# VH-VL binders against Rho GTPase-activating protein SYDE2 (SYDE2): the designs that were tried, part 33

Target 1, 120 residues: Rho GTPase-activating protein SYDE2 (SYDE2), of Homo sapiens (Human) (q5vt97r660to779)
Amino acid sequence: IDAFRHYSFSDQPKCSQYISGLMSVHFYGAEDLKPPRIDSKDVFCAIQVDSVNKARTALLTCRTTFLDMDHTFNIEIENAQHLKLVVFSWEPTPRKNRVCCHGTVVLPTLFRVTKTHQLA
Below, E stands for the ipSAE of ESMFold2; O stands for the ipSAE of OpenDDE; V2 stands for 0.75 times the mean of E and O plus 0.25 times the DockQ between their complexes.

## First folded at step 15 (VH-VL; framework fv_firastotug)

Design ab1 (from aa2 with heavy chain D32N; at its last look DockQ between E and O 0.49; V2 from the best seeds 0.00; counts 0 for: pae O 6.1 > 2)
Fold by ESMFold2, look of step 15:
Structure ab1 (fold): chain C 120 residues (1-120), chain A 124 residues (1-124), chain B 108 residues (1-108)
Amino acid sequence: as target 1 above (120 residues)
Amino acid sequence: EVQLVESGGGLVQPGGSLRLSCAASGYSISSNYYWSWIRQAPGKGLEWLAYIDWSGETRYSTSLKSRLTISRDNSKNTLYLQLNSLRAEDTAVYYCARSEYFYETRGPYYFDYWGQGTLVTVSS
Amino acid sequence: DIQLTQSPSSLSASVGDRVTITCRASQSVSSYYLAWYQQKPGKAPKLLIYDASDRATGIPSRFSGSGSGTDFTLTISSLQPEDFATYYCQQYGSWPYTFGQGTKVEIK
């Protein structure tokens, strides 16, 4: 996944520091995702903060292992350590939206690298 | 493909402590799954104890929370359960198990892989 | 908490018999959020059925699940020698997720 490799999103250690504030997250896309099941061709992307869903996109049509998008999330966070970006399959029957791919960012690391972008 | 192997069981005195290990192979414990401990007393049913997910979020059975700690070591691909203040009622086979992670859930669904279990016996 | 009660607690059957095990919930469970496990002596549970009726990978077609609301069933259409075991249901429709007490299937 190209968007997740920019910040070493996988396997970050758990951090004792916490971040609060307003955040803008721009999501460009994902690669090497697990395709949706045959009964669903749609996906959506969700933002999770410390494993709590904070925002999601509308449904996006996907037929391949590649998703190209241009979407900005504006979220408010409190006492947070981890930001997770997850692509889910949309499966109306049964109602179990499975993970197609994901990445995680430890927020103190992101804040130090991109603090000028976090406040705008 | 996934293998889970528990260890660290044995005989423990009441009031004692023990740490159980679950070594995983074929998949990383830092992946997008729930990893749980489940126990079974002799001749009894199954009881879920705790989980940890890939992000490190944990949850415990409410009745046992004060005596259990779940943890992991990603570099060893190993899940742990610390048992404290043991009682006779804690005598059981302890299993580790995996559950798939879904958008709608806040915990494990069903358990698609199980270890073979390790026996803990609490005897005075 | 949703309590699951299995019936019968045990049964004896012969190879080739049709076996039906029921799981009754104290509150309604979605027809998708129930699983069945098989456990042989000295071994870990094995997932048979998930989402009430979907067979797990590698599970023979003689195992089937059905039901909705508060009443769910596991059926073994033609019992085989390797099917003598204890069977458990589990719900995941409402937290905390819970297990039934088990049904032991023995050789007659």
Scores: ipSAE 0.043, ipTM 0.618, lowest interface PAE 5.6, mean pLDDT 76
Fold by OpenDDE, look of step 15:
Structure ab1 (fold): chain C 120 residues (1-120), chain A 124 residues (1-124), chain B 108 residues (1-108)
Amino acid sequence: as target 1 above (120 residues)
Amino acid sequence: EVQLVESGGGLVQPGGSLRLSCAASGYSISSNYYWSWIRQAPGKGLEWLAYIDWSGETRYSTSLKSRLTISRDNSKNTLYLQLNSLRAEDTAVYYCARSEYFYETRGPYYFDYWGQGTLVTVSS
Amino acid sequence: DIQLTQSPSSLSASVGDRVTITCRASQSVSSYYLAWYQQKPGKAPKLLIYDASDRATGIPSRFSGSGSGTDFTLTISSLQPEDFATYYCQQYGSWPYTFGQGTKVEIK
């Protein structure tokens, strides 16, 4: 894999196909983080498949607009269509997680071409 | 600063359709928020109609679901509402509003930014 | 559906008065998910309080919210001339989201 492919920033993509199997996801980092509050530094990344939470990182300290990560997750998927990655910011008051950034990909179209991809 | 401006209101005959627009500025309408339509009949309270979230997922009021369509155009940073088979009771000021997204639950929660509203009058 | 009933529906007060508005839910509102809005004639609602007691950005300290379960209260400690308006409560603890019928605060 020579270059990163950016997540599409659009409405939920339509898909008529499904894929199943074991998927390995490695996090290198997240760009263009937009924390809702300046004093909020704790963030984590969640992996969702068709709106189901599959995995998440522990709380990480975000110091800049780039979050450096080195995490790998093995996720079992069954009849899946969409992969969504979301970075959340923890706010002790009012004790809620706010979205900092996100990305969505259509899994069947992605893996139709090759079995390994590098996304950003 | 976030700014929402509704347009498309006016006089419509019963059985007709309305198509409203909400132009957003200061923030991307495809970003990490819920975008809702809320209406208010003259001299009455507020009624939530529909929302579209940051991923494009939509939800509608149960009573109006068959007649409502919420959508957006990211390139124009604009939110839309279509309501068909209009009735006199659909006469109202229609507002678009923004809500933050939280991990814990699904839904727009409270509405922190509102447009000025656009009046739709359904009358023969 | 959760019905919100505000009391009173209207009240008359003077500048400097302490004003209290109540919002009662037909069933318990989970997680303190209750908001208050201010609306002036010909204008859109303005968020005052969220999560029952948290003030929105830029809202004066004279506005406060309290309550849990089925009973919530909005208090204006000292009414100012710009506070004459209609106030609405809204729950977002259960679908569908619903609003109170409103309380009009008028000049005595």
Scores: ipSAE 0.020, ipTM 0.673, lowest interface PAE 6.1, mean pLDDT 86
ESMFold2 (binder alone), look of step 15: mean pLDDT 88; pTM 0.901

Design ab2 (from aa2 with heavy chain S30D; at its last look DockQ between E and O 0.44; V2 from the best seeds 0.00; counts 0 for: pae E 4.8 > 2)
Fold by OpenDDE, look of step 15:
Structure ab2 (fold): chain C 120 residues (1-120), chain A 124 residues (1-124), chain B 108 residues (1-108)
Amino acid sequence: as target 1 above (120 residues)
Amino acid sequence: EVQLVESGGGLVQPGGSLRLSCAASGYSIDSDYYWSWIRQAPGKGLEWLAYIDWSGETRYSTSLKSRLTISRDNSKNTLYLQLNSLRAEDTAVYYCARSEYFYETRGPYYFDYWGQGTLVTVSS
Amino acid sequence: DIQLTQSPSSLSASVGDRVTITCRASQSVSSYYLAWYQQKPGKAPKLLIYDASDRATGIPSRFSGSGSGTDFTLTISSLQPEDFATYYCQQYGSWPYTFGQGTKVEIK
């Protein structure tokens, strides 16, 4: 993980630019997970482009504050600005999947310099 | 306990601008949820204006998009609304409200927490 | 846009009465994504019901929601003094999310 550039989550700057194309995303893991509130330890990670769910992992077992993953997704994006990686867990009330942890990047800014990034 | 407190309302002349604040306590606005502004004209119903989610993504009412700006300051845990080119019909109580972020939806669901509202009166 | 029309716009009732408010959508609301709010004068709306029939935390059992498609109903089984207020429905099944015009429940 030492090869990854640490990405600090902060307020995203206003973005007037958009990006389109095919993007490959590889998940290595997620840290600082808030454990599910219920007995179920099942979680999944979703890839969201702006407000649209593009892909998700199968259910994974959350045992610690670190979630190990090894998943690759190819995502087609059109006129997009934000990439969000969100870990969800099921809640019986209101019968929805709630956020356990998340990360976000501004796509046009990210790919302005290089086309390949390793973020943590 | 989550608490939202709006401020910045008052009397404004037509053509002017309003800048409202919503101070949130008990929860960090950058950790989760959608945060919306909703207004209510005197004796009228409710109208959704804009939201910003935990990541900073924004969406606006189509009819007001050109005049609205929603923003936040995480360091102050405060939500803001800017509305320009004010008209008489912009007279309303302006509320900030919270909606939970779920996987199943694209945008806010229902609004579970509301501020007390701040009145903006547009009059010459 | 989905328009929500509430009926009646106002009604008069007495304590203990059964009150029924209807919310009709101009088109089908998907996934039962309909909420009800209570608003008292000078106060912000308070969430009562979500997902058409689920009561929000702390809401008394005398409040119930039902319906699907285009027709939804809020029922107060036995009206209490604190229930005199204006009630709003809201759909979140289709963007943009919209509110009904409100139903004022007044003392007879």
Scores: ipSAE 0.749, ipTM 0.915, lowest interface PAE 0.5, mean pLDDT 91
Fold by ESMFold2, look of step 15:
Structure ab2 (fold): chain C 120 residues (1-120), chain A 124 residues (1-124), chain B 108 residues (1-108)
Amino acid sequence: as target 1 above (120 residues)
Amino acid sequence: EVQLVESGGGLVQPGGSLRLSCAASGYSIDSDYYWSWIRQAPGKGLEWLAYIDWSGETRYSTSLKSRLTISRDNSKNTLYLQLNSLRAEDTAVYYCARSEYFYETRGPYYFDYWGQGTLVTVSS
Amino acid sequence: DIQLTQSPSSLSASVGDRVTITCRASQSVSSYYLAWYQQKPGKAPKLLIYDASDRATGIPSRFSGSGSGTDFTLTISSLQPEDFATYYCQQYGSWPYTFGQGTKVEIK
């Protein structure tokens, strides 16, 4: 099983180019998740493009700091620079579904030849 | 668990500039939160100024947007606020503060951790 | 912008008294997006109540919040000597997010 690792950098490239099109994003999983809060053990994965929610999974059980899955998102993007994959906790108050882990991709640097990407 | 320490305040002349720092410990500033600057003029209430979130997105108070720049250095786990064209009414204690990032995101809701503040005094 | 007006601006009360502070919004606050903070002299604010009525971690049960729409209250059911402070409300239902002017509570 190939798993997505938590990924955060202080120096993201500024991008003057924007990408449009249809893309498929294949998500293998995540590692080093923050545990859910005391009363929340379910999570879901969301795709955000320039911080706009584009798609999400159904609820997934999170037993440890690891999440294994094999899921493909098919999304339409318009004038986009950044793709975020974010794991949120499911909370009884949906307005408070908080981040468990995340990764960010700068689209022009990955989108050189194809409209389909696989995330690390 | 989270510790925030502001620095860089002091006396400055009208029209001057200043950069405030907020050193964070106990948690990474680029992981899953909003990080804000909030100020309090002497004897006055609180005023939100700006935020930067874990992804690097920023937002500014509309009235102060042209004079503020929020930034961060994740390698130093430190937030910054650049203040330009300072005026007497900018005299205040400046706090950094943390808010949760929710899926329903509309910005920083409420602030669960605050630094102790740094005083900026603008006078001739 | 939503203006928050707190009443009273200051008050004196004895240890053991029930204290009520109000926060009135100039227009309805979306949902229950209102928080209360306590600030002691020379210190940063401390979160007491969020979402109008939920106590933050470690906040004593004598602090409670209520209200919706334009009218919100913070109640201290039995005032303690350590509750001398200024209290602020904050709305986060409509941008820009704003704070009330504060209510100073003095123990007498």
Scores: ipSAE 0.056, ipTM 0.622, lowest interface PAE 4.8, mean pLDDT 76
ESMFold2 (binder alone), look of step 15: mean pLDDT 87; pTM 0.898

Design ab3 (from aa2 with light chain S30D; at its last look DockQ between E and O 0.53; V2 from the best seeds 0.00; counts 0 for: pae E 2.5 > 2)
Fold by ESMFold2, look of step 15:
Structure ab3 (fold): chain C 120 residues (1-120), chain A 124 residues (1-124), chain B 108 residues (1-108)
Amino acid sequence: as target 1 above (120 residues)
Amino acid sequence: EVQLVESGGGLVQPGGSLRLSCAASGYSISSDYYWSWIRQAPGKGLEWLAYIDWSGETRYSTSLKSRLTISRDNSKNTLYLQLNSLRAEDTAVYYCARSEYFYETRGPYYFDYWGQGTLVTVSS
Amino acid sequence: DIQLTQSPSSLSASVGDRVTITCRASQSVDSYYLAWYQQKPGKAPKLLIYDASDRATGIPSRFSGSGSGTDFTLTISSLQPEDFATYYCQQYGSWPYTFGQGTKVEIK
């Protein structure tokens, strides 16, 4: 998956398919983050497959509602349907790591198309 | 600010079907959170049934998954629960409820907003 | 699955009494991931306490929670007329997240 950014899907009944394999996901940034502390808000980006955390970045300092980065997730997926990329706020306790922004990709759809996918 | 209103309950025969609605206001159901259905049989406790999260991913109670379908319509900001093959033991008040989406768990934590519920009665 | 058992199943009390309700888990609840709800007849449940001891927004200070592991407690320090209700605990330490069977607090 190339040039992936924040993306939302319509909910509807689907003929769901599952995929397996090794995947590289390139993450370039996120916009419209929930209000961070101006000077010191730490965030991290996580990749979830079917709502299970698969990988995360180290902490990143974010001073605005925009995050610019260049990170590649290399993940192993098995019988997967949905891929989510989520930016969470970091807090001293685990239960306070809330969504700042997100994107979702339905995996079977991506592997069945022959055209390049764009978020814009 | 956030308000949840259930509708679509009523009397049904065993083996019948109903579709329950939960209209949300004050917050977009696709922006954040887990959105759940929870039921309460008369004089009994609470039972979680299913959730749909902001991304549209769903999860069901293991014992009920074959008979329930949760869905949503983002343009109407509304959740749905389809109830099929109804039995007498499905008689209950059905609530929709909201939970925070945290990195640390796979599923709804506690429920900070509840609707007022809609009664489903399965006659025999 | 973690089962939650509340004690007592019901109790009778007078206005001004101190009321204590317990919630016991069939196995340890990770951290303090336990909530308490109040439900009045014909009404939806209302969140009182989350994370074992943190009061939800707008909840009076007479409500307090404590405990960890398998044993959790909800305390009402001075019962008020509006506190006669059924109270439920809920754990979210281990999937699937489950509720207790309820404790009814009645007028003596």
Scores: ipSAE 0.301, ipTM 0.696, lowest interface PAE 2.5, mean pLDDT 77
Fold by OpenDDE, look of step 15:
Structure ab3 (fold): chain C 120 residues (1-120), chain A 124 residues (1-124), chain B 108 residues (1-108)
Amino acid sequence: as target 1 above (120 residues)
Amino acid sequence: EVQLVESGGGLVQPGGSLRLSCAASGYSISSDYYWSWIRQAPGKGLEWLAYIDWSGETRYSTSLKSRLTISRDNSKNTLYLQLNSLRAEDTAVYYCARSEYFYETRGPYYFDYWGQGTLVTVSS
Amino acid sequence: DIQLTQSPSSLSASVGDRVTITCRASQSVDSYYLAWYQQKPGKAPKLLIYDASDRATGIPSRFSGSGSGTDFTLTISSLQPEDFATYYCQQYGSWPYTFGQGTKVEIK
């Protein structure tokens, strides 16, 4: 995808506005993953809105620092401010998830410009 | 090994402000976990103040929210706490601490790593 | 808010003694989300137990935690000289997370 723009995700900024509606999110992949510690190399991607888990992928095998994905999620949001995309690594022992990579965007600011965005 | 080192404590007059730092080493504060400030008044128990998670989300104690600001500098791997309009009851040792981040739940759990603490004394 | 009340507030014991500290919650603590800490004078708290009964890394087996609902217990099976300190319970089952008032274990 040559038109792919790489966006740097900053820390969660203060936001005084909120948005509501149905949001469609399509995952193309995740870059700069910290590799899982365990041999299984199982990971999944989670979508969080204001710290609420809205959706997740099934377990995927992470082989490199890039996770190739092709997933679309339709998420209903109400009075929302932040969208977080997180890749987790599943550790069977002690049955915990570890963050491999993440990104955060401010939804009201993002959708003030246009209704469709491509993020990286 | 994870290590946390607080600094910035000292004597402050009532109505003043404190700005504390917590230098983290051995792990990036922007990679994982919750990072909290917890204080302990002399001879008293422990009180949670605020946290910032790996993504920059913040949460504050309800009673202190209007006076508290938690922040971080990723380039310095340092956590900060600002508390304004200081009162005598704000006198305490202030600790920074780390908590696990889990997919299944919100907020920090238990605190597995602590700094040595920095004393703030509010007195005229 | 969930209030945690420890009992006793202080106790005197000798090396080799079995010591039991109780932490009672004003309401049920979900999912066994209860931790215990040890704090020595001039030092930061040290995590001993999490999830009510799991020992943190490097914690001796003489420390054990048990309980559920509103009643939790920390037990030191055989008190050692280095165990004289103040112990705190903490719940993380409901927001805001809260601590007990502490139990000081002193030398008899």
Scores: ipSAE 0.133, ipTM 0.771, lowest interface PAE 1.9, mean pLDDT 88
ESMFold2 (binder alone), look of step 15: mean pLDDT 88; pTM 0.900

Design ab4 (from aa2 with light chain Y32W R55L A56E; at its last look DockQ between E and O 0.38; V2 from the best seeds 0.00; counts 0 for: pae E 4.0 > 2)
Fold by ESMFold2, look of step 15:
Structure ab4 (fold): chain C 120 residues (1-120), chain A 124 residues (1-124), chain B 108 residues (1-108)
Amino acid sequence: as target 1 above (120 residues)
Amino acid sequence: EVQLVESGGGLVQPGGSLRLSCAASGYSISSDYYWSWIRQAPGKGLEWLAYIDWSGETRYSTSLKSRLTISRDNSKNTLYLQLNSLRAEDTAVYYCARSEYFYETRGPYYFDYWGQGTLVTVSS
Amino acid sequence: DIQLTQSPSSLSASVGDRVTITCRASQSVSSWYLAWYQQKPGKAPKLLIYDASDLETGIPSRFSGSGSGTDFTLTISSLQPEDFATYYCQQYGSWPYTFGQGTKVEIK
């Protein structure tokens, strides 16, 4: 029993330098966050495609260097190369929401197989 | 304590090329932040050249894009700047600098840590 | 590109003087996206002020910033011997991010 990403019913995936389609991304959590040493901190998770923000979660309370969550992003992408999942600290001062942790996936490398399987 | 140390400067001939290094310590260049190269001609102001961020995404100043390449080696915690087709106007002190990565995707805002700089002199 | 013009280009002042440096943008800088740097000869620039008026950690409170839109000001309330340097403004409201030409503060 493995986790799989959904494909569009209209098309099968094709491997190329860039990809387009519907993606479901499940975010189970993060470790090694940069939390407050003493105080809890509100955070949110965002998906960026080629450094453009596509979606984010509501605020979550994080008290440790570990964030356990169960969230699925359903996004449409077009001609994309990189998918970033980023956890930001929430700050009341605008434009000061800093990175707590991140991950990046190079999308073409996930789809350069001759089968309809996905890594999860 | 974050520390940035540039190297690779010196005297270079016009039309040649140069590779500058910026060794970072006290922080991993792949963890977060934007990492930039900025130069200053003698007696002149500052000019931003390029950035590479924690994910490896890059951006270049429009006027210099054809002659610059920014790169990194995460295992050595080091940034690099390749500058080709050198001209007399490229004579400057070259700095590496760090800026915070905020939720916005517009690039490096202000630069909170700077290296000591390395002087590049292009002979005439 | 947003051009930043600092005035004066240089000034001479005595210890204890109040010094004011202005930075004028060729077009409005979004929000308060302006920083100030101090640079001493042979040294890298040092961040003093960000977001127009916020003091960087470890910077003495005699430094202050103000302004919005096209006109921004750095003030040193009581000049000290270590404050003789060149000061630069920098905008990050519109790409490409640009710097002013500098203002040299000299002892007289």
Scores: ipSAE 0.119, ipTM 0.662, lowest interface PAE 4.0, mean pLDDT 77
Fold by OpenDDE, look of step 15:
Structure ab4 (fold): chain C 120 residues (1-120), chain A 124 residues (1-124), chain B 108 residues (1-108)
Amino acid sequence: as target 1 above (120 residues)
Amino acid sequence: EVQLVESGGGLVQPGGSLRLSCAASGYSISSDYYWSWIRQAPGKGLEWLAYIDWSGETRYSTSLKSRLTISRDNSKNTLYLQLNSLRAEDTAVYYCARSEYFYETRGPYYFDYWGQGTLVTVSS
Amino acid sequence: DIQLTQSPSSLSASVGDRVTITCRASQSVSSWYLAWYQQKPGKAPKLLIYDASDLETGIPSRFSGSGSGTDFTLTISSLQPEDFATYYCQQYGSWPYTFGQGTKVEIK
């Protein structure tokens, strides 16, 4: 695939279909990141399927609105509808993770035509 | 500082519908947290109805799912609740409330911010 | 669903009294996920305690929570005039989240 498609940043799309299988996800980066607080510049990216945590990156240092990444994950999905990629920032006090940015895709729709996609 | 202000309450006839609004200020409802509707019948306890999280995921009370719709308008930073086929037992003060979102677990927890509530009275 | 039963449903107390309210769950509440709220007439509930024993920011230290499993307790060490209200427990250890029926603390 030559061109990148954008993640959806709107509300979680409705879906009436489900898919199952093994999905490989490779992270290249995240853009339009809401910068974390100065004292909480550590971030990580999480893969969620139907709001279930499936995988995450190690902590990365966020210095700009773009987070460069190079991570691949193999995710087993069962009767799934939504893939959510979320960047969290770690706040040491009060020891919480805060959402910096996210994207959501509808899996059945995504894989309806082709099995490989590039999203941004 | 986070503030929640409910509106849209009033007198409604049985079989009718209500549409409530919750205007949030001080924080974007699409950035973080779970946002719930909770109601309280006069002189009674509290009943959770539905939530929408920062990403737009929704969940409903099982008993009311067929009649409830929770939604939001990010541009207005406003939460909505639609309840159809109203019954007398739907008479209550309806609150919107915020719950912390944690990466580790799914679903809202406790409710740290509440609106003042809006009264809906279902009566013929 | 987990049912929460508070006891007593109401009580009368005087300023300075030690007040204890119990919240019993029909089954064990995981990870001590129990919250307590205070509600005054015509007002929304106010969070007092979360995670069974953690005091919410801004809440006076005379409020405390304890318990685990199926039995939880809210304690007001020395009741103040502004503490006369209805108190609710809420579990968030199992879906769906549920509230107790409330305990009204009245002036004796």
Scores: ipSAE 0.313, ipTM 0.829, lowest interface PAE 1.5, mean pLDDT 89
ESMFold2 (binder alone), look of step 15: mean pLDDT 88; pTM 0.901

